VH-VL binders against Netrin-A (NetA). Designs and how they scored, part 29

Target 1, 267 residues: Netrin-A (NetA), of Drosophila melanogaster (Fruit fly) (q24567r46to312)
Amino acid sequence: EPRACIPDFVNAAYDAPVVASSTCGSSGAQRYCEYQDHERSCHTCDMTDPLRSFPARSLTDLNNSNNVTCWRSEPVTGSGDNVTLTLSLGKKFELTYVILQLCPHAPRPDSMVIYKSTDHGLSWQPFQFFSSQCRRLFGRPARQSTGRHNEHEARCSDVTRPLVSRIAFSTLEGRPSSRDLDSSPVLQDWVTATDIRVVFHRLQRPDPQALLSLEAGGATDLASGKYSVPLANGPAGNNIEANLGGDVATSGSGLHYAISDFSVGGR
Key: E = the ipSAE of ESMFold2; O = the ipSAE of ESMFold2 at other seeds; V2 = 0.75 times the mean of E and O plus 0.25 times the DockQ between their complexes.

## First folded at step 14 (VH-VL; framework fv_iluzanebart)

Design v3 (from s5 with heavy chain S104V; at its last look DockQ between E and O 0.68; V2 from the best seeds 0.00; counts 0 for: pae O 2.6 > 2)
Fold by ESMFold2, look of step 14:
Structure v3 (fold): chain C 267 residues (1-267), chain A 121 residues (1-121), chain B 107 residues (1-107)
Amino acid sequence: as target 1 above (267 residues)
Amino acid sequence: EVQLVQSGAEVKKPGESLKISCKGSGYSFTSYWIGWVRQMPGKGLEWMGIIYPGDSDTRYSPSFQGQVTISADKSISTAYLQWSSLKASDTAMYFCARRDYPDVGYYMDVWGQGTLVTVSS
Amino acid sequence: EIVMTQSPATLSVSPGERATLSCRASQSVSSELAWFQQKPGQAPRLLIYGASTRATGIPARFSGSGSGTEFTLTISSLQPEDFAVYYCQQYYNWPYTFGQGTKVDIK
């Protein structure tokens, strides 16, 4: 046909295959903890019990306000690896957004990377970085836009500002050719993906008042450097803590990644 | 049902050319990466390269870049591994393997039976 | 290139005993780690993918664990058919790479 038909964007992640590198309770019953209103509450996960399981399939299923389903990672420890989510879209899509919805009362991620593949998961390139310490962790300045010569580059954004329950990446925001995607081969290539991979590096440390109820092992684990402290403006405010020690196995804080929805807008 | 069937054993002399094949059946040939793995006598497994027959996207492991040619003919669901001039050190067993997709496993789920290539003077 | 290192090179175990094989990656491969079994003259057989998930038709005595850079394959109660060479392979990023193999011999 003389005029190309451009399909509308849809949620390409709905019912798509997704794999997590870590799932709470996958190797036996584990303890996980949530923090709300400066209080810590802990519960048990176990993949062998459907009532206490939080599998990766919860990320791409249908959610509603009455029955939120969650994926939960194993508790984060100083000796643990980063946690990874991998999503296969099944074909090439032009993506407009990637959104991760936090579970209610979930610990907040601080540092993470979204990667994409255009070759069906064979190789991966950075798509978006998030961190309160973009320069230190990823060697990149915090930035909200690109120039015309850098439209194909991943940026780093501070996910801790503002404090929201969603982590959202708009693939075209701040890119000069974004209003005319159909006439920009550079941005068409930039937004094209067959697969998405999210790598979580660090959690935000809980509010200090919420930590008053921690078990001794949980406090030690928080010192491991796998957690970031929310920045505060003032002498008594928390600062970003560096990873100073070697790994020490401890009874953990129970803090973990918990995501209820992994959405990808594509066409 | 899903199968990879490789061509038969080859006995060649140094300097000869060779093209061995791997035929896929029972699945959509153009929708999966197919790769080649070398196993020298008494040695381990080495990835050589991989091809996506749907668009002929081809990648090589660094040590095999320029040493072999990987190709596919999607009309007959067949992948190929080719040498322009064999060496005695090319004596090995060669396997083809399919990478799983679209499931996010990305692991090699189906293997050919192997093709023994013997290069001797 | 991500280097995969297996240990031990050879493991001598009596039938009915437990075998534990180790695989180490030079950088994190998350959980994108597979284990293969290979007998002489045969193609590799997939045992474990995703570091810990058994492939279809693989007996429960095979189990995998680990993430990041350290992985193990455990074979509980070895059977006569389990004496073979075992390879780990990362598929986190191209080029994919194998470990050098661990031969499991009857003691």
Scores: ipSAE 0.608, ipTM 0.820, lowest interface PAE 1.8, mean pLDDT 83
Fold by ESMFold2 at other seeds, look of step 14:
Structure v3 (fold): chain C 267 residues (1-267), chain A 121 residues (1-121), chain B 107 residues (1-107)
Amino acid sequence: as target 1 above (267 residues)
Amino acid sequence: EVQLVQSGAEVKKPGESLKISCKGSGYSFTSYWIGWVRQMPGKGLEWMGIIYPGDSDTRYSPSFQGQVTISADKSISTAYLQWSSLKASDTAMYFCARRDYPDVGYYMDVWGQGTLVTVSS
Amino acid sequence: EIVMTQSPATLSVSPGERATLSCRASQSVSSELAWFQQKPGQAPRLLIYGASTRATGIPARFSGSGSGTEFTLTISSLQPEDFAVYYCQQYYNWPYTFGQGTKVDIK
């Protein structure tokens, strides 16, 4: 009986077309900033200068661990629109994961949605929500129990601790029929996609003030790697999670989305 | 060269059937959505519906659901817009348009020249 | 469906002047917005896609800007051949929808 080795999955995103709604330097030279520990470092991006450009094609090219390439959005403002990445896979794939790798020293997105299309980008449905405030921002519980009646629905995950440099979605995790996928037309349809769209709503701020608050004896949500502050503009528009009242960190902050790899496991 | 060429103008009476065509050339017909846009006299543009000829997946704008039939014959690279019973209010210019997909976006990059349909008693 | 609203309905501009056209979406369409020019008896002509990217062969005097719900088409130095009706169209999600049009007339 002949035996052929067929790979179970590939990175379906490799060299695939990707479009970003915002790219640093697309309207001329622009300032962006990175934060490490208590130190800010600011630089210039410019799409007309190859040495200072961070285009969307960097998301799906081959990355070398010594030559990491980045896509960078324009700096986030409280009044701006959400930042969107759209990836065209070219055909139907059965997906096992969607992974976004953060660039070095990039703050973690706080709130975002992964959408999928099965009709070559004509229409979109939610695939996964991420937020520190799932119920407030997306109307979904963060720890929803999954039974057979709702295993084909998008869920919302709490933002993980900021020590993790990537955002990962496993398409079948916690879904009861996944143990017998061949017998579940519902889950087979659930994992099928032709396109992936990521919408970033809010950027998680680096946490210098939490260190100062810890030294002053404050008691907040320290286990999650963040602390509770009032939201300046709520869920509308593209925001930075505030550590103080209002938009204190918005102006001049230079904070932006920076992703080095957009990977999609599929077959 | 990518082109969409539509069938010629039509003059019809209410109650008659009609099928107009849009022939694509210079590209892989089965790999792109093709849609139909109506423009009534003196009015703006309205999407009617769209078809993916590769698998015949067809979608309609709500106002046109059940009012027209969109189809394609991939063996001759042609999309169709069809009425079973024309009304005077169907008097309009009808355009076909192709949606770009594999390159960088989902915008309508190629348009047909238009087909004028006149329905009068 | 996503409603696209254009303003003004008509715009009277002298040749050589700047024209500014607005388009508003009822919900965010990200940057999935196109601008079309249409003259009587002709098919629409694509000017701008992705909110700000000029289509091939479109003169540099045409520029687009905006994202989310607010978009602008600017014609920096209006030429006689630019007097036409301009439509915005979202392609963020089906059904795709057009604005009602802005007619640019010679003053």
Scores: ipSAE 0.517, ipTM 0.789, lowest interface PAE 2.6, mean pLDDT 82
ESMFold2 (binder alone), look of step 14: mean pLDDT 90; pTM 0.916

Design v4 (from u4 with heavy chain S104A; at its last look DockQ between E and O 0.80; V2 from the best seeds 0.71)
Fold by ESMFold2 at other seeds, look of step 14:
Order: sequence, then C-alpha cells, then structure tokens
Structure v4 (fold): chain C 267 residues (1-267), chain A 121 residues (1-121), chain B 107 residues (1-107)
Amino acid sequence: as target 1 above (267 residues)
Amino acid sequence: EVQLVQSGAEVKKPGESLKISCKGSGYSFTSYWIGWVRQMPGKGLEWMGIIYPGDSDTRYSPSFQGQVTISADKSISTAYLQWSSLKASDTAMYFCARRDYPDAGYYMDVWGQGTLVTVSS
Amino acid sequence: EIVMTQSPATLSVSPGERATLSCRASQSVSSQLAWFQQKPGQAPRLLIYGASTRATGIPARFSGSGSGTEFTLTISSLQPEDFAVYYCQQYYNWPYTFGQGTKVDIK
C-alpha cells in the first residue's frame, strides 16, 4: 500500500494573483498621509510613476525588513465603499494562518472580515471577523476560543490588542479537535480554501497627538464613522463606535489602508 | 485561441426532451467554471446555473433549480444544458460562458455564440 | 440574491454625444461589476470588468466608474456601432445577476 506524503506548510500566497478594489494613484496622482512620532507626513502616489506606485502585486512579492514593498489604497473618504483584497490560491489548501503585515507607519485597521472560498471564488463564507465592536458591526461576540460543538464557525477578535503591527488569524487556535486534525472531517473542511477575500471596513482612531496633526478634512473623516471612537463614560479605549455622521465626503486626512505582505500558510 | 462553440438551433414540441452543448477549446477545460445564460425573446439576460467540470460542482440560480440539468463531460471538453420535458415558455436563446479564474479575475471572459431553442405546438 | 437595477430603460442619443448609463446594486458588490454590450442576434460582449477596467480591444470612449452599490458606464462620443443594449452584472457572489438592461437608441 503506497503511503501518501503530507506536505509541509508553505506560504501559498507567494507570487499568487491578488486584486485590490482600490489602489492609490490609479485615478491620477493622489496625496496620502501617514504618522510618525506624532507628526503627519504626506506624499504623492501615482500608478504611472514606478517610483510612486503601490500596486497590489506588492502584497505577495518578496518582502523583508530591509526591502519592504507596499500596497496602498486610495485615501478613505467616509462615504466611500469598503476596500477589498481578493487572493486566488489556485487550488485547495489546508490553511494554518492568514497574516497581513502593515506597511511602516501605516494607519491601523479597526474592523475587517476575512472570507474564504472552497469553490474557486464562486461563493464566499466568513472565516474571521476583526473589530473593536464585534457585536455592533458583525453581530458576533468577541471570543478567542470555541467548544467542540461550534469549532467550524468564524469568530470575532479585537484587532486593537497591543501586538498589532500585523493582523494574524490562526485557523486552528482555540478549536478542540485541532489536536487530532487527521480525525476531524469537520475541521479539515474548515481549514480548506481555494481563495481568500479581505474586506476592510474601518480604520483605528489616531492617538490624540496625531489628531492634532490632521487637516480640516480629518475631522470630517472622524464624523463619517470611518474611525472607532470610545464611549463617553465607558472603559478606556475603544468599545462601541459612535457614528457622528458627516455630510461632506471630503478627505483631508490622507489616511488609507497600507499592507506590505499578505501571507497564507497552507499545505 | 480560447473558444466556446455551441450546438445548433433546435425546433421542438412541448413535452420533448433536449440536450444542448457547449464545447470549449484552447484552454484547460477542467480549471474554469462554465455557466448558462437564458434570454427570452425581447427580454434581458438571466443566469441559469454554472458548473466546475473538474469535479462537477454544479450551482443553479434559485428560479432554475429543478427546472434544468447542467452537466459536463471533461473527456471531450463539453458542457451541457438539458430539459427532460420542454414547455413553450422555454423558447429562448441560450448562451454558455466561461468564468476567468487563474488570474483572479472572476468575470465572464469568453462566450459561446448562442443556441436558439424554439418550442411550439 | 443581489438585485441589479439599471436606469434609464431607454436612452435616446445623437451620434457624437455622450451617453451615461447607471447601475445600482441592492448591496455592495465592491468593484466586482462588469458591463456588457449586446446587439440583436449576438452574444454579449464584455466591455468593462472590475467596475472600471476596459476589456481587451475595447475603445477608450468606453469608461466605467463606481464601487459598492453605484456604478456608471460612460460612452464619451457615441459611434454608429454603439447603438445596442447594455447590461451590468455583479460577480461578487453567487448567484450572479444582471441588470435588466439599458437600450441606447439613435435620437
């Protein structure tokens, strides 16, 4: 009886096709901004200029700390659509992780969803939710673990935890049958995917010093609900996002999504 | 060159069965979804269903579930749309279309020329 | 199921003029929207995918814009061959759906 080899886990996303719904500079030269040492620094993106372009290709190319390439969305405007990344793995993989590495000094996401497909991108199901307001935005409790009864369900995690230079989803963490994956058809199906889709909903609120550096349009962006804000008398930090509403879709902040690496561990 | 070639026009009576075909060439047939679109006379386009020939995974739009059968024979790179008992209301033009995938496109990039089905007493 | 609604149903335009066609989705389809042109007796022809990217061989006078729920196809200078029916289609999630079409006629 020949024995099948079990492949080692690899980065299934390396050099894989990826499409972004928004890329800075795709509609002509645009201004984008980031924060370093509590100061705002703004620059120009333009997809026609290779030195100022931040294409989706950068998400799945070779990256390291000395040679960082970056994808950047267009600046968010409050009334605009969510930003989506879609990655085709080409075949079925059993996934162990999905990691998004932020570009240096990038504004941090607050709310986002990772979806997966098992049918080559035809249909999509939730894989992981992230938000400081899991119940309000996604109708799900914030939790780190599940019981054996529902270990095949997407969970929601608070992305604002202190170690957020990257956004990481471990597909098997806190799932009881993961100790014996070979004997769990349910969990084997849970980790199987052919495609990954990431939908970004909201950015984290900048710290108070960074807020002082925002242009006039930054106040409009905060009012539009594109940022998380704390409750008036609630716990420290972000708990429930207040939507103050904004009539004008003007972006003066230049804040945007910026990701340097989209990694998917699979076999 | 990538092509989808459909079978010829059909004239049928109510109650008869029918199976029309869509043959793919110039690409790996088992690696792309193939779907069927109906257009009734003077009307718009409607998705009927779609199949992945590699494993025969088949999905139907809700209004067509149970009304037609979609299948494929990967050995001859051909997809099929089939009725067990035709009705006069099945009179329409039927198109097949391929969905792009390996380049993360997901849009319908190649269409067949259409098959006119006429069902009359 | 995501409902796609096109307007107007019919658009009468003189050759050389600009035509603007609208498509609305019942929920966000991100940028996973395509525009097709169809002439009588022919298969649909892909014009735009990804909401704004022209398909191979499509003239620059065709442009698309929008994301989420609101999309627009613009034909900047109508040519005689552009008088046809135009459909939008979302491919964000199955089942895929078409709008009901906009007929562009000679005025």
Scores: ipSAE 0.729, ipTM 0.873, lowest interface PAE 1.3, mean pLDDT 84
Fold by ESMFold2, look of step 14:
Structure v4 (fold): chain C 267 residues (1-267), chain A 121 residues (1-121), chain B 107 residues (1-107)
Amino acid sequence: as target 1 above (267 residues)
Amino acid sequence: EVQLVQSGAEVKKPGESLKISCKGSGYSFTSYWIGWVRQMPGKGLEWMGIIYPGDSDTRYSPSFQGQVTISADKSISTAYLQWSSLKASDTAMYFCARRDYPDAGYYMDVWGQGTLVTVSS
Amino acid sequence: EIVMTQSPATLSVSPGERATLSCRASQSVSSQLAWFQQKPGQAPRLLIYGASTRATGIPARFSGSGSGTEFTLTISSLQPEDFAVYYCQQYYNWPYTFGQGTKVDIK
């Protein structure tokens, strides 16, 4: 009998609408900081200045790849809400991957959830959990075996152990019926989505030496602030607090989410 | 111009059936969720349910599940709200509303003018 | 179901003064929160979406703020045409829900 015609996979997120719940500089000029090894560098974001603007549209890059662009959230606080990205694919796709590329020197997420919708953003279900504390934060084992009866369930992975600049979810990996996708209504439903929502819960704590540099303030930071706000404790808040005040946020850790590409493989 | 035009006011008796309509124009009717909101006299707004005309996917708020039927006829770009047996407590203003394009964040951007339903002996 | 709670139920304000309306969600709705204005005998009018973005044609005296569970609508320098009932609505997840409304009356 004739072979089924299966369209090639594409990046369904390219040029697709994306909305962020938080964008650096949306409420006036703000300070954000990057941490690499034992070094800290801080800069200013401001949505009114195109050269210092980090809007959500950068996640689905509409320009040439020669100039990498970033979306950046506002600096996170322990009392603030989680940060959310919502991506509309426009139609039903069968998804093979969801990938978030971190910006250079970006703080790494520790805990986050990918949700999907099959009803054009009306309702949402978990698709993948990521955390260094899967059991404590999400009530799920970090390394769950998958059989045919649970191959349509969201799992939890520890993305923080490897030193990676990409957060990647392979929708079919480790799922027994994946080789027979065309004959598995369960997995066809599992990979089908019209929209993707990412909820960031926690950032990974930077290297202690980089934190010491922040606390010392460096020569350039002394005039703009005195002390960082104490870091949040417990899993309900963001991992790291920042003191937000004045024309430019000049205190606290300056830690934030920064993503350069939001890619979704689909057909 | 995107518009939702609802059917006219209705005066009914308890026990009668009723079907009111909401006709969409100026947009691709099958590509947007459209739903119904009730406002009882002197009261606030409450969601009843919502439909995606492209595939007839229909969702109800829990308090309205089984109380009304929401449907659509995509050939004439019209959504419907239907009662099989009206009660006096169904006396209210009923609005239809369209949920906007995904790039606008999924909010309700277009409203019908409302249909007043009065149920009395 | 996400419960939206508005306060106060009624707010008496003189023209030219500031009005501040609150809306609380029983769980996080991120920034997927809209504000509507409704005058007697009319359909609701969208004022704010995304918690803080003014809809097209809405005067700058209307502003929204908040994220997660706490939201505020502010009307600076209240005008006579602003006396109405205001509703918040979450559209984060179905079922969508309204707050019970805040009536803004002339003091």
Scores: ipSAE 0.636, ipTM 0.838, lowest interface PAE 1.9, mean pLDDT 83
ESMFold2 (binder alone), look of step 14: mean pLDDT 90; pTM 0.919

Design v5 (at its last look DockQ between E and O 0.73; V2 from the best seeds 0.81)
Fold by ESMFold2, look of step 14:
Structure v5 (fold): chain C 267 residues (1-267), chain A 120 residues (1-120), chain B 107 residues (1-107)
Amino acid sequence: as target 1 above (267 residues)
Amino acid sequence: EVQLVQSGAEVKKPGESLKISCKGSGYSFTSYWIGWVRQMPGKGLEWMGIIYPGDSDTRYSPSFQGQVTISADKSISTAYLQWSSLKASDTAMYFCARRDYPGSYYMDVWGQGTLVTVSS
Amino acid sequence: EIVMTQSPATLSVSPGERATLSCRASQSVSSQLAWFQQKPGQAPRLLIYGASTRATGIPARFSGSGSGTEFTLTISSLQPEDFAVYYCQQYYNWPYTFGQGTKVDIK
């Protein structure tokens, strides 16, 4: 097919404004925790100390493999809101990927949604769901592909199955018309965005060895609905929530969202 | 200096048409949403609708859909709010406001307000 | 649409005292919450955006906090010019909505 000159894809998120709904240390020094080799290691964040600050700007700055910079949320609590990142690209881009790189030893997300806007952040539509419980939490089957008639729909993927340090969404993978994007107005609209919003709903539970090192308050946090729960395994399997909302009286796990890079491939 | 300057006060009778204006200056008019907020006498603020002048994308709050028309003329950097047939209940102060972008989405610039009085 | 509910409707406070205003959203608005001050015959004045960030030129006595569904505006030492009506507004998703307002009166 005759094609015009197509610009190279770039990281459209580079130096773009990002707003986080929660940042560790923004209201004074806070304690945050992570796991290294199944041992809990806790540290202090403080936005007034550059050596201990983890601002949202770190998500889209110039990263170096030997000098990783991180954004960190405040520790997750049962009474807390979901954590949100909002990225303004500034103009319309055709997107090929959205990637979130986890910080070293970061607690791992389980359930989250990527939204997009085509109207400069006025309104939002789902772009990708991630969860170990796609049907229960988002009413969607876990899928890797769409049919030709549904190729403009957001899918749900299980982040725990691809056990990697990054969460990646390929906007066109598994969509039949992607091979000839120029001939598909539907997919052209699908990949177009001016803004990206990421909403984190739940962390993965720590592995069993890491659970042994949690203090009592941290174990209570795990029951708060801010962590995924294992699916029941028995004769009549059940999908059980630890609670119907955040009625946990205390917190102390120190576990939080930590992302070193928010990349968006676009043109 | 970024400014929004609204047209002057209006005194009208029920059934008359009206078009009030909001002129933007000191910035790229087509690159920001501009919206309208109503305040009835002694009452609070309520969003009516919003327009993106670059492509005329227009959105209304549900209670105002079909009640007013929001438009813009980008050649003169002006947004409009208009009624085809005023009612006494349209008596209110009307503000225009610009929405910031990128980075945040709050209303960062307001017009001075236009008082519309509709009485028989 | 997201309903914003402010309390109290009226708050009587003496000059120099602390005022605390509440705003509740019917569903999470993340931190995309603004506070405005309005005096009679004037346009709203932006005080706080992003739930907690002071707008340019706003005195340090104004502070905001909260995320999700519960938000607070605090005026730490009320000045005579602070007697006004205060509105919260969410800008998380269209349609944007205001609370009904809290009037701060002289006690």
Scores: ipSAE 0.840, ipTM 0.925, lowest interface PAE 0.7, mean pLDDT 85
Fold by ESMFold2 at other seeds, look of step 15:
Structure v5 (fold): chain C 267 residues (1-267), chain A 120 residues (1-120), chain B 107 residues (1-107)
Amino acid sequence: as target 1 above (267 residues)
Amino acid sequence: EVQLVQSGAEVKKPGESLKISCKGSGYSFTSYWIGWVRQMPGKGLEWMGIIYPGDSDTRYSPSFQGQVTISADKSISTAYLQWSSLKASDTAMYFCARRDYPGSYYMDVWGQGTLVTVSS
Amino acid sequence: EIVMTQSPATLSVSPGERATLSCRASQSVSSQLAWFQQKPGQAPRLLIYGASTRATGIPARFSGSGSGTEFTLTISSLQPEDFAVYYCQQYYNWPYTFGQGTKVDIK
């Protein structure tokens, strides 16, 4: 084991166990859809078929441009629970970043929360919020920096740029004591984690033109758009939803979460 | 083979102290949370608390905070549940259980149970 | 603290028939839910973890479903050894909590 050549920071998520609360095809063959360039393309996932499976292992394995692997959730519904990814790093790391890389043509998340644990997954605290509606969904202003008084607190960032295929959280950016981390016990504790949990709340609505050929049965969940008000027939849900009067829903939009890489920079 | 072996049944009087044990074998004792679960006669299961022997991080369920002490001796791979002054209401079956990690967080291994009887 | 509520409190079922047990959480626990079987004088036996994954050695007649706040354990064809008390437990966040139990009795 090298004495002096240990890297300062590495991808701590590589080969780490990750559990998804939802995986496309886990309960039988399912339909999922991708939306690109005003078009919708739908396909079948099935965990029993390696050519059509998108397991959670794909999040932390080796990816490259010639062999991109993808995890896909089951299609989301207005009444369904939030989709969750839980990553066990196995030991304490000081983290510099958490990055989620979207699969090609994947619908983009709009609202999500990253949590961390320092006690091997026993308890969890917010690490970062993302939303186009930080105040409405998370009760927090959209802020890019902190003062010294609150530099150990999770912030909410507005992720509305549809051209970006990755979601990135820099653990120290905009925190005053980050200039000298070695002198800040508060920030040293802030960046320390043993586990990461990602909770996806809402997807961004795809391009309206891509929706023109959508079957009538899926129209109710797509009328929501990326700025829709959730309308649920039960307790307030975290997924995008809407009710359309008189329409019959027989199939979904195929909207789902799809992530090709879950990277965590740590030492 | 991963095992948790608990100490034998106890019969005590109110006001006496007691320390029961849970010895882990077949795995790295310091790398897993070990918790204690109470079951009063005819009642359900209740989480009491949990300890990570590697650094002695100890957490209690709210109703048990200050009522018992959970500890571990990693040199002999043993976790403990301890009362300084037993009450008749402490009469119950007590189980220890190991929490799986990494990758999972469910209780994967249970001790056989220790019956504690506290009567005048 | 996340409260787990099981229903019914007692379920009377004839051998060979289907039993359905419900568990409700006071807030989302994602899929971090386990089901245990317990007989008098014995340690709990893990049946299901992750809401739907059978533990090793658990017969196929046991199945779990649900996520978020509502979960179901189904025993598709009850056997004599299945008459016991069943507990759900969330492990999404500390403190971990059990439901109060569902006793499955012979009808």
Scores: ipSAE 0.843, ipTM 0.924, lowest interface PAE 0.7, mean pLDDT 84
ESMFold2 (binder alone), look of step 14: mean pLDDT 91; pTM 0.924
ESMFold2 at other seeds, look of step 14: ipSAE 0.833; ipTM 0.926
ESMFold2, look of step 15: ipSAE 0.831; ipTM 0.918
ESMFold2 (binder alone), look of step 15: mean pLDDT 91; pTM 0.922

